# Designs tried in a protein design chat: miniprotein binders against q96jn8r1131to1294. Part 38

Target 1, 164 residues: q96jn8r1131to1294
Amino acid sequence: TLEFLENHGKNILLSNGNRTATRVASYNQGIVVINQPLVPQLLVQVRIDFLNRQWTSSLVLGVITCAPERLNFPASACALKRAAWLLRGRGVFHNGLKICEKFGPNLDTCPEGTILGLRLDSSGGLHLHVNGVDQGVAVPDVPQPCHALVDLYGQCEQVTIVNP

## First folded at step 18 (miniprotein)

Design W131
Fold by ESMFold2, fold request of step 19:
Parts: C-alpha cells; sequence; structure tokens
Structure W131 (fold): chain B 164 residues (1-164), chain A 83 residues (1-83)
C-alpha cells in the first residue's frame, strides 16, 4: 500500500498508518516521499487537509529520480539541485531551476480538500491531476525509477494519501 | 567555462529570488538568495557571493527560522575567508 517513507523532513509527523503527513513546526523541513516508484498504472493522490493562509506559498509536488530511503533531504525542495522535477505555483522546475513558467493551475491557491495526483504515462511523461482532472504533461520524459515527492511548504500543513 | 556555468546558475537563482520578493515571499526569497550565494562562491566570485548571502540573511530574519539563519550565517563566514 502507498505510504510516506519514514525518511522525511525534520518537521514532519507521520500518522494514519503513514498515510498522513503533518508539518508541526516552522514553514519548511516538510519533504515527504511516497514509498513506491511511479509506474504508468499508478496514480498517487494526496488531499490537502490543512492550510495556514498566513504564508505566501504552498506545497510543492514532484518526483525525485534518486533513491529516497537514505537521502539527506534539504530543508526545502527548491534546494534539490539534482535528480528532481518539481511543480511549484504555476511553474515547473528541474534541479532547482525554472524550465516552464506556466503549467496547470497555481498550486499556491488550491484550497483545503483539493486532491492532487501524479502519474507517469507510457512514454515517461509526468501528469498532474487536480480533483480527478488530468492537466496534461508537465515533464515529457522523466527518468525511471522515480518517486513522488510532496514538500509541505508554507501554507500546507497536512496532506493525506487517498485512493483514486 | 565551468566557472562561467556556475556564475550563470547563480544569476538564475538570484532572478528567482527577485521574483519571490515581488510576490512578498520572504521564505523563498531567502532560500533562493542562499542558493545564489553558494553557486557564486563555487564560481570563484566571493564578492558577489557575499552580497547574495547578506540578502539571504536579510530576508531570513523576516521568517523567524533560526536554523536557516544559522546556515546562512555560516555560509557568510565561509565567504569572508575568500574575500
Amino acid sequence: as target 1 above (164 residues)
Amino acid sequence: SKEEDLFKIAEEFAKLALEMLERGDYMYASEYYLLAAEEALEAGNPELAFEYARKAIEYAKKNGNEEFLEEAEELLEKIKEEL
């Protein structure tokens, strides 16, 4: 079953059989990773459970292509300078640098209850789903194996893995 | 050439920091300035790295994140050794 890995950001508390991640301090140190690699048949979905709108930016979604079990995570996903493809706000980032200004909706404005999904298509394209609706290909050819990553950054204080 | 590539990466992080400042996002502004400082130092430009590190510290103070401030101040001290 899909769970968040025990190796996670310092400010994360896992609960609900490791399917719920809560950031319990500050605005960063909130990186979590899904325990199974993405494959074309797998849709990984998380629900935004709790937001604190005092912060400007919200969660980051994406994938890492290095082994996550023993990785020393930086404080924030934006500092992942290798093996990372991230969706933040409306932008797409590769290894910390912006490669696309606008893709899909603005993640910083997604309300509580939004269900965000990641999957690979058969060509290795990374798709974002929002409330069950495919937003298209964010990244055309992601190396495999890769794992889904969520950074409970800023506004985002809790997410839960949900079934599609 | 390697130094030129690292310098360009530092400039890209500084541009991201400015974008986040325009939105009033001092969390990302400070983090991107710290990344810019790291790349500028590695590029052999400690004067520019110093300016970026000072900006990272400036905006980090608005965030109340003592751990990040400590990291940024350690980098600033490292940069001073190369000035």
Scores: ipSAE 0.845, ipTM 0.919, lowest interface PAE 0.7, mean pLDDT 93
Fold by ESMFold2, last read:
Structure W131 (fold): chain B 164 residues (1-164), chain A 83 residues (1-83)
Amino acid sequence: as target 1 above (164 residues)
Amino acid sequence: SKEEDLFKIAEEFAKLALEMLERGDYMYASEYYLLAAEEALEAGNPELAFEYARKAIEYAKKNGNEEFLEEAEELLEKIKEEL
C-alpha cells in the first residue's frame, strides 16, 4: 500500500501506518516521499489535515528522480538542486529554479481538507489534481522512475495519504 | 562558463529571495539568500556571497530557527576566509 518512506525530514513524525506525516517542530525539515515510484495511472493523493497560519507559505508538491531511500534531504525542498520538479505557490520549479510562473492554483491558499494529487500521464507528463479535478500537465516528460514528494513547509503541519 | 552559470543561478535565487521578502515570507527569503550565497561563493565571487549570507542571517533571526541560523553563520565564516 502507499506509505510515506521511512527516510524523511527530521521534523516529521509518521503515524497511521506511515500514511500520515506530521511536522512537529519549526517550519521546515518536513520532506516526505511516497514509498512507490509513480507509474502511469497511479494517482497519489494527500489530504491537508492541519495548517498553522503563523507562516505565509504552505506545502510543496513534486517529484524526485533519484533513489529516495539514501538521500540526505535538505531542510526544504527549494534546496533540491538535482533531479527535482516542484510545485510551489502557483509556480513550477526544476532543481530550485523557476520554470513556470503560473501553472495552476495557488498551493499557499489551499485550505484544510484539500486533497492534492500527483500522477504521470502516458507521455510522462506530471499532472496535479485538486479535489479530484485534473489541473493539467505541470511538467512534461518527467524521467522515470520518479517518486512523489511532499514538503510539509510553513503552514502545512499534517497530511494524510488518501485513496482516489 | 561554469562560473557564469553559477553566477546566474545565484542571481535567480536572490531574485526569488526578494519576491518572498515582498510577501513578508522571511522563511523563504532567508533560505533563498543562503542558496544565493552558496552559488555566488562557488562562482568565485566571495564579496557577493558575503552580502547574500548577511541577508540570509538577517532574515533567519526573524524565524526562530536556531539550526538554520547556525548553518548560515557557518557559511558566512567560510566566505570570510575567501575575502
Scores: ipSAE 0.849, ipTM 0.921, lowest interface PAE 0.7, mean pLDDT 93
Fold by ESMFold2, fold request of step 19:
Structure W131 (fold): chain B 164 residues (1-164), chain A 83 residues (1-83)
Amino acid sequence: as target 1 above (164 residues)
Amino acid sequence: SKEEDLFKIAEEFAKLALEMLERGDYMYASEYYLLAAEEALEAGNPELAFEYARKAIEYAKKNGNEEFLEEAEELLEKIKEEL
């Protein structure tokens, strides 16, 4: 079963059998990682449960290719300078730097209840799904193994892993 | 060179910080200025690193995140030793 790893940002509390992550302080220190690596037939989905609109930006989704169990996470995913591909706002970021200005929907405006998904295709392309709809390839050739990552940043205070 | 590459990365983080400032996003602005400062210092440009770290601190004070502010101030003190 898919779960968030116990190694996570320090403002995260896990619940619901480690399938729900809540950021309980501040706006950062909210990185969580899915326990199983992505494989072509695996769609990892999280539901946005709670948002606090006082903040300007919201969650980040992406993948990390280094082993996550003992990684010392930075305060925010934007500081992942190695082995990371991230979706933030409308853009795509690799190792902290923007590589695409506009790939798909604006993650900063997704409402509560939105279900966001990540999967790899057979060519190693990283796909974003929004409410079950494939948005296409955000990153064309992600090294494997990789793990799905969520940064409960800013607006986003809680997400839950849901089944496809 | 490695230093020239790191300097270019520092400039890209500073550009991201400015973009976030234009949105009024002081959280990301402070974080991107801190990243820019770290890269500028590694690039051997402590004067530029000082400028970026000071901006990171300025915007961090608006966020109410004491731990991040302490991290940024520690970096500033480290940079001062290299000036």
Scores: ipSAE 0.843, ipTM 0.919, lowest interface PAE 0.7, mean pLDDT 93
Fold by ESMFold2, fold request of step 19:
Order: C-alpha cells, then sequence, then structure tokens
Structure W131 (fold): chain B 164 residues (1-164), chain A 83 residues (1-83)
C-alpha cells in the first residue's frame, strides 16, 4: 500500500493511514516522500485537497534517487542540491537549477481536486499525469531506484494519495 | 576550478531569486538568495555571500517565517567571520 514515509518535513501531520499529508504551519517544511520507489507500471497519484491562495507559489512534485528513510530534508525542495528532479510551476529543475522553462501545465494554478500523477516509462522517462492525462516526459532518463516526492509548499496545505 | 563552479552556481541561484522577486514571490526569493549566499561563501567570496544573505533576510522579513529568518541571520553572522 502506498503511504507517505514517516520521515517528512517538520510541519507535516500524517493522517488517513499515512495517505494524507497536511502542512500545519508556515509555508515550508512540507516535504513528503512515497514509501516505495517508482517502477514501470506504478502510477503514484495525489489529490490536492486544500489550497490557501494567499501564497504565491504552490506544491512541487518530483523524484529523489537517494534513500529517503533517514534523509535530512531541507526546509524546501528547492534546496535539494543532489539527486533530485523536480517540477515547479511550469519549470523542471535538477539539483536546484532550472533545466527546462516550460513543461506541462503550471502547477501553481492547479485547483483543489486536481489529481497529479508520476510514473516511469520503459526508458526511465519521468511522466506527469494531470487528472488522468499524460503530459509527456518531463525528465528523459531518471536513475533508478527513484522515489516520488511532494513538497506541500505555499498554497498547498493538504494532499492525499489516491488510487488510479 | 571548484571555486569557479560554485561561484557560477551562486549566480544561477541569484538569477532564480530575481525571477521570483519579479513575480512578487518573496518566499522563493528569500530561499534562493540564501542558497546563493551559501554557494558564494563556499566559493571563497564572503563579500558576495554577505550581499546575498542581506537580501535573503530583507525578503524573509516580508514572509513572517521566524525559523527561516533565524537561519538566514545565522548564516550572515558566519559570513561576517570570514570578511
Amino acid sequence: as target 1 above (164 residues)
Amino acid sequence: SKEEDLFKIAEEFAKLALEMLERGDYMYASEYYLLAAEEALEAGNPELAFEYARKAIEYAKKNGNEEFLEEAEELLEKIKEEL
């Protein structure tokens, strides 16, 4: 069963059998990681449950390729300077630096109820799904094993893992 | 050299901070300036690191995040020791 790991950002409260993550303070310290690595045929999906539109930016999605169980997470995913590929706004970032200006929809404008998915294709390409629709390859060759990560940043105060 | 590579990374974080500032996103602006300060200090340029850390603090005050502000101020004090 897919769950968020117990190792998470300090402002996160896990509930619903560790399938729901809520950021209970501030705008950061909201990193969560899915408890098993991505493999071909696995689609990890989260639903945006609650947004606070008074913040400018919203959640970040992506993967890390280092073991997440005892990793010391930074306050925000933007500070992941190694082993990380992230989707933020419309951009793709590798190790904190932008590698693509525009991919897929703008995550900062996704409303409550949006279901966001991550999966690997047979070539190791990382795909984003939005409400069931494949947006294509965000990152063409992600090393495996890799682990799905969500940063409940800014606007995003709650997400829940949902089944495809 | 390693120092030159770190300096270029600091410049890239500062560019990201400016992009976020243009959007009015003071949360990311402050975080990217702090990252730029860290990289500039590691690159052996404490004068530039000081300038970036001051900017991180400036924008952090707009965010109301006392924990982050304390982190940024701690880095600034560390940088002052190398000036």
Scores: ipSAE 0.853, ipTM 0.925, lowest interface PAE 0.7, mean pLDDT 93
Fold by OpenDDE base, fold request of step 19:
Order: C-alpha cells, then structure tokens, then sequence
Structure W131 (fold): chain B 164 residues (1-164), chain A 83 residues (1-83)
C-alpha cells in the first residue's frame, strides 16, 4: 500500500494510516515522500485536501533518486540540490535549477480536490496526471529507482494519497 | 572549474530569487537567496555570499519564519568569518 514515509519535513503530521499529510506550521518544512518507488505504469496520486490562502505558491511534485529514508530534508524542495526533479507552478526543475519554463497546468492554481498523479512510462518518462488526465512527459528519462515527493508548500496544507 | 560552476549555480539561484520577487513571493525569494549565498560561499566568494545572505535575511523577516531567519543569520555569521 502507498503511504508517506515517516521521514518527512518537521512541520508535517501524518494521519489516516500515513496516507494523509498535513503541514501544521508555517509555510515550509513540508516535504513528504511516498514509500514505494515509482515503477513503470504505476500511477501514484495525491489529492489536494486543503489550501490556506494566506500563503503564496502551492505544492511541489516530483521525484528523488536517492534513498528517502536517509534523506535530511531541507525546508523546501527547491533546496534539493541533487537527485531531484520537481514540478512547481508550470516549471520543471532539476537539482534546484529550472530546466523547463512552461509545462502543463499551473500547480499553484490547482484548487482543493484536484488529484495530481505521477507515473513513469516504459521509457522512463515521468508523466504528470491532473484529475486523471495525462499531461504528458515532464521529465523524459528519470533514473530508477525513484520515489515520488510532495512538498506541502505555501498554500497547500494537506494532501492525501488516493488510489487510481 | 568547480568553483566556477558553483558560482554559476549561485547566480542561477539569485535569478530565481528575483523571479519570485517579481511575483511578490518573499518566501521563495528568501529561500533562493539563501541557496545563492551557500553556493557563493562554496565557490570561494564570501563577498557575494554576504550580499545574498543579507537579502535572504531581509525577506525572511517579512515571512515571519523564525526558524528560517535563524538559519540565514547563522549562515551570515559563517560568511563573515570568511571575509
């Protein structure tokens, strides 16, 4: 079963069998990682449960290729300087640097209830899904194994892993 | 060189900070300036690191994140030791 790892950002509280992550303080320190690595054709999805409009920006989605259980998480995903591919807003980032300016819908404007998914295709391409719709390949060749990462940043204060 | 590469990374983070400022996002701006400062320091440019760290602190104060502010201030002190 898909769950968030116990190794997470310090402002995160896990609930619902570790399938729900809630950031309970500030706007950062909200990184969580899903326990099972992404394998081809596995769709991992999270639902945006709650947005706090007092903050700016929103959640970050992505993958890490390092061992998540040993990772010391920075305050935000943007500070991951290695082994990280991230989707933020409409941008794609690799190891903290922007590699694509515009991809898919703007994650910063996704409303509550939006279901966001990540999936690897057979060629190692990382796909973003939004409410069940494949938005295409965000990252063409992701090293494996990799783990899905969610940064509950800014407005996004709660997400829940949901089954396809 | 390694230092040259680190310097370039520092500049890229600073650019990202500016982009966030243009959007009115002081949260990411502060964080990117801190990252820029770290990279600049590693690049052997404490003067530039100092500049970025000060900016990180400036915007951190606007965010009300005391923990982050403390981190930025600690980095600033570390940078001062290299000046």
Amino acid sequence: as target 1 above (164 residues)
Amino acid sequence: SKEEDLFKIAEEFAKLALEMLERGDYMYASEYYLLAAEEALEAGNPELAFEYARKAIEYAKKNGNEEFLEEAEELLEKIKEEL
Scores: ipSAE 0.890, ipTM 0.944, lowest interface PAE 0.5, mean pLDDT 96

Design W132
Fold by OpenDDE base, fold request of step 19:
Structure W132 (fold): chain B 164 residues (1-164), chain A 83 residues (1-83)
Amino acid sequence: as target 1 above (164 residues)
Amino acid sequence: SKEEDLFKIAEEFAKLALEMLEKGDYMYAAEYYLLAAEEALEAGNPELAFEYARKAIEYAKKNGNEEFLEEAEELLEKIKEEL
């Protein structure tokens, strides 16, 4: 069963069998990691449940290749300086640095109810899915094993893991 | 050199901070300046680190994030030790 690990950002409260993550304070400290590593053709999806428009920006999606159970999470995913590939806004980031300016839809403008997915293809390409539509390869060669990461940042205050 | 590489990383984070400022995002701006400060310090440039940390603190105050502010201030103190 897909669920968020108990090792998470300080402002996260898990519920619904650890399938729902809620950021209950501030705009950061909201990183969560999904327990099962990504394997080819496994589609991991989260739904944006609640947006608080008092803040700017929104959730970050990505993967980490380090062991998540013992990881000391920084306040924000942008501070992951190793073993991290992230999708934020329309950009793709690797270890904190931008490697692609424009990819897919703008995550900062996704409304509540949007279902976002991550999937590895057989070649190690990381795909973004938006409401079930494959947006293409965001990262062409992701090391395995890797775990899906969600940063409930800014406007995004709650997400839930959903099945395809 | 390693220091040169770290300096380049610091500069990249600073650029990202500026990009966020252009978007009016003071939250990420603060975070990127903090990152830039950390890298600049490791690069052996405490003066630059100091400036970045000050900016991080400035925007942290603007954002009203006390916890982040404390982190930035702690880094500032470390930087001062190298000045």
Scores: ipSAE 0.890, ipTM 0.943, lowest interface PAE 0.5, mean pLDDT 96
Fold by ESMFold2, fold request of step 19:
Structure W132 (fold): chain B 164 residues (1-164), chain A 83 residues (1-83)
Amino acid sequence: as target 1 above (164 residues)
Amino acid sequence: SKEEDLFKIAEEFAKLALEMLEKGDYMYAAEYYLLAAEEALEAGNPELAFEYARKAIEYAKKNGNEEFLEEAEELLEKIKEEL
């Protein structure tokens, strides 16, 4: 049973059996992590439930390779300077720095109801899915174990884990 | 050298801050300038770190996030000790 981990950003309230994360204040402090590592046969999916378009940027999606249970998360995923591969807007970031200018769709424009997925392929490549459609390999060789992460940043105020 | 690498990382964060500022995203602009300040300080360039921290504070004031502003001002105080 996939759930969000109890260790999360300060502005997150977990509900729905820890399958729904809501950012209840400000625009940051919204990092959540899935409670089991990615394995090649596992597709982790979240649905964007609520957006507040007052903010310019939206959620960040990706993975960390540090054990997340006792990690002190920064206020925002952009400050993860080690062991992190992240998708933000159209960019791919490794340890805070942009490594690809354009991959997949612009996450800042995904509407409510969009289902975003992460999985590893057999070679350790990280794939993004959008509404069930594989966008290809964002990161070709992610070390295992790695853990799926969502930063409910800016526009994104609520996501829910959904089954494939 | 390690200092040259850290300096280049600081410049990359400052570039990201400017990119976000041009989009009107004061949230990310402040966060990236703070990261740039941290890297510049570690690179042994406290004067540059001061300039980046001042910019982080400038844009943080536009965001209404008192906790972030306090963190940015704490870093600025730390940088001043190295000047």
Scores: ipSAE 0.823, ipTM 0.910, lowest interface PAE 0.8, mean pLDDT 93
Fold by OpenDDE base, fold request of step 19:
Formats: structure tokens, C-alpha cells, sequence
Structure W132 (fold): chain B 164 residues (1-164), chain A 83 residues (1-83)
């Protein structure tokens, strides 16, 4: 069963059998990691449950290749300087640095109810799914094992892991 | 060199901060300036780190995030020790 790990950002409250993450304070400290590593063809999906428009930006999706249980999470995913590939807005980031300006839809404008997914293909390419639609390879050759990461940042205050 | 690489990373974070400012996002701007400050300090450039940290503090205040502000101020104090 896919769940968020207990090791998470300090402003996160887990519920619903650790399948729902809610950021209960501020706009940051909202990083969560899904327990099972991404393996080829496994589609991991989260639904945006609640957006708070008083903030800017929104959730960040990505993967980490370090041990999530031991990770001391920074205040935001942008501060992950190692072993991190992130999707933010329309950009792709690696270890904090932007490696692609425009990819897929703008995550900052996804409304509540949007289902976002991550999937590794057989070649190690990381795919983004939006409402079931494969947006293509965001990151090629992602090291394995890796874990899906969600940063409940800014507007995004709650997400829930959903099954395909 | 390692320091040169770190310096470049610092500059990249600063650029990202500016991009966020252009979008009106003071939250990420503050965070990127803090990152820039950390990298600049590690690169052996406390003067530059100081400037970035000051900017981080400036925008942290705008965001009203006391915890982040404290972190930035602590870094600033650390930087001052290297000046």
C-alpha cells in the first residue's frame, strides 16, 4: 500500500492511513515522501485536495534517490541539493538547479481535484501524468531506487495518494 | 575548482531568486537567496554570502515566516564571523 512516510516536513499532518498529507502551518515545511520506491510501470498518483490562494506557487513533484527515512528535510524542495529531481511550475530541476525551462503543464495552475502521477518507464525515464494523461518523460535515466516526493508548497495545502 | 563550482552554484541560486522576484514570489526569492548565501559562504566568499543573506532576510520579513527569518539571521551571524 502506498503511504506517506512518517519522516516528513514539520508542518505536515498525515491522516487517512498516511495517505493524506495536510500542511497545517505557513507555506513551507511541507515535504512528504511516498513509502514505496518507484519501480518501472508503477504509477504513483496524488490528488490536489485543497488550494489556499493566499500563497503563491504550488506543489512540487519529484523523486529522491537517497534514503528517505534518514533525510532531514529542508523547508522546501528547492533546497534539496543532492539526489533530487523536481518538477515545479513548468520547470525541471536537479539538485536545486533548473535543467529545463518548460515541460508539461504548469503545476502552479493545476486546480483542486487534479491528479498528478509519476511513473518510471522501462528505460528509467520519469513520466509525469496529469489526470491520467502521460505528459512524457520529464527526467531520463533516473537512478534507482528512487522515491516519489511531494512538496506541499505555497497554495497546495493538502494532497491524497490515489490509486490508478 | 571546488570553490569555483560552489561560486557558480551560488550565482545560479541568485538568478533563480531574481526570477522569482520577477514573478512576485517573495517566498522562493527568500529561499533562493538563502541558498545562494550558503553556497557563497562555502565557496569562500563571505562578502557575497553576506549580501545574499541580507536579501534573504529582507524577503523573509515580507513573508512573515519567523522560523525562516531566524534561520537566515543565524546564517548571517555565521557569515559575519568569516568577514
Amino acid sequence: as target 1 above (164 residues)
Amino acid sequence: SKEEDLFKIAEEFAKLALEMLEKGDYMYAAEYYLLAAEEALEAGNPELAFEYARKAIEYAKKNGNEEFLEEAEELLEKIKEEL
Scores: ipSAE 0.888, ipTM 0.943, lowest interface PAE 0.5, mean pLDDT 96
Fold by ESMFold2, fold request of step 19:
Structure W132 (fold): chain B 164 residues (1-164), chain A 83 residues (1-83)
Amino acid sequence: as target 1 above (164 residues)
Amino acid sequence: SKEEDLFKIAEEFAKLALEMLEKGDYMYAAEYYLLAAEEALEAGNPELAFEYARKAIEYAKKNGNEEFLEEAEELLEKIKEEL
């Protein structure tokens, strides 16, 4: 089953059979990765469980193409300067650099209970789903294998993997 | 050249830092200035790297994150060795 990988950010506590990730300190060190690569037909979904609105920015979603089991994660996903495609706010980022100003909804304003999904289409395009609604292709041709990543940054203190 | 590419990347990180400051996000501002400093140093411009590292420290002090502040100060000391 889909679980968060044991290799994760230093401020993460895994629970609920490794399907729930909680950031238990500070605002960063909250990177988690799903334990199996994305394949066509696989929809990885997480629910935002808890937000702390004292922070300005919220979670980051995306994919990495490096093998995640022994990767030394940076404090924040924005410092992933290689092999990474990320969605932050309304921006799309490749290796730390913004490649699109506006895609989908603003992740920094998604409320608790929002279900966010990532999947690959048959052409290798990375799709964002929000509460079951496909937002379209964020990245048109992601190398495979790739691994779904969540950074529980700032506002976002807990997410849970949910079935599609 | 590779140095010109790294310099452009440093400028893009600095631009992202300014964008975060405009939104009031001092945590991301500090992080992006630190990334800018790292790229500027790798590009062979320790004077610019020093400027960016100082800004990263400035905003990190507002955040109260001791671990990040120590990382930023360590980079600053490394940059000073090349000035």
Scores: ipSAE 0.820, ipTM 0.912, lowest interface PAE 0.8, mean pLDDT 93
Fold by OpenDDE base, fold request of step 19:
Structure W132 (fold): chain B 164 residues (1-164), chain A 83 residues (1-83)
Amino acid sequence: as target 1 above (164 residues)
Amino acid sequence: SKEEDLFKIAEEFAKLALEMLEKGDYMYAAEYYLLAAEEALEAGNPELAFEYARKAIEYAKKNGNEEFLEEAEELLEKIKEEL
């Protein structure tokens, strides 16, 4: 069963069998990691449940290749300086640095109800899905095993893991 | 060298901070400046680290994030020890 790990950002409360993550304070400290590693062809999806428009930016999606259970999470995903590939806004980031300016739809403008997915293809490419539509390969040749990561940042205050 | 690499990383984070400022995002700006400060300090450039940390604090105050502000101020104190 896909669920968020108990090791998460300080401002996160898990509910619904750890399938729902809610950031209950401030705009950061909202990183969560999905328990099962991504395997080829597995589509992991989260739904944006609530947005708080008093803040800027929104959730970050990505993967980490380090052991998530003992990871000391920084305040935000942008501070992950190793073993991390992230999708933020329209950009792609690796270990904190931007490696792509414009990849797909702007994650910062996704409304509530948007379903975002991550999937590894057979060649190790990481795909982003938006409402079931494959946006293409965001990161080629992602090291495995890797775990899907969601940073409930800024506007994004709640997400829920949903089945495809 | 290692220090040179760290310095470059610091600059990259500072650039990202600037980009966020251009977008009016003081939240990420603060965080990137803090990252830049950390890298600059590790690179052996406490003067530059100091500048970045000051900026991080500036925008942290603007964001009203006391926890982050405290972290930034702690780093600033650490940087001062290296000056």
Scores: ipSAE 0.890, ipTM 0.944, lowest interface PAE 0.5, mean pLDDT 96
Fold by ESMFold2, fold request of step 19:
Structure W132 (fold): chain B 164 residues (1-164), chain A 83 residues (1-83)
Amino acid sequence: as target 1 above (164 residues)
Amino acid sequence: SKEEDLFKIAEEFAKLALEMLEKGDYMYAAEYYLLAAEEALEAGNPELAFEYARKAIEYAKKNGNEEFLEEAEELLEKIKEEL
């Protein structure tokens, strides 16, 4: 059963059996990580439950390839300088630096109710799903094991893990 | 060298900060300038780190995030020790 890890950003409150994460202060300190590594054909999905359009940017979605249980998370996922592959806006980032200008939809404009998914394919490619639709390979060769990560940044104040 | 690589990373973060400023996103602008400052300091360029840290503070004041502002100000003081 998929849950968010107890090791998370300091502004996160976990609820709903650790399947719902809420950022309860500010715009950052909202990193959460899924408790199980991605395995081939496992689709990890989260639903955007609540947005505050006061902020310009929204959530970040991606993976980390180091062990997450004892990791000291930075305030924001953009500061993950090692072992991180992230989707932000329309960009793909590796260790904080942009490696692709345009992949998939703009995450900053996804409305409440959007279901975002991550999975690995058989070649280690990281796929983004949006409302059940595969957007293709964001990252071609992600080291394993890796864990799905969400940064409830800016606009995004709540997400819930949902079944495929 | 490692220092040259860190300097290039600092410049890439500064470029990202400018991109965010163009969008009016002062949250990411401050965060990317803080990252740029950290990398410039680690690269042995405290003068550049100082400039980036001042920019991080400038935009952080627009965000209302006192904890981040305190972090940025602490970095600025650390940078001053190496000037």
Scores: ipSAE 0.826, ipTM 0.912, lowest interface PAE 0.7, mean pLDDT 93

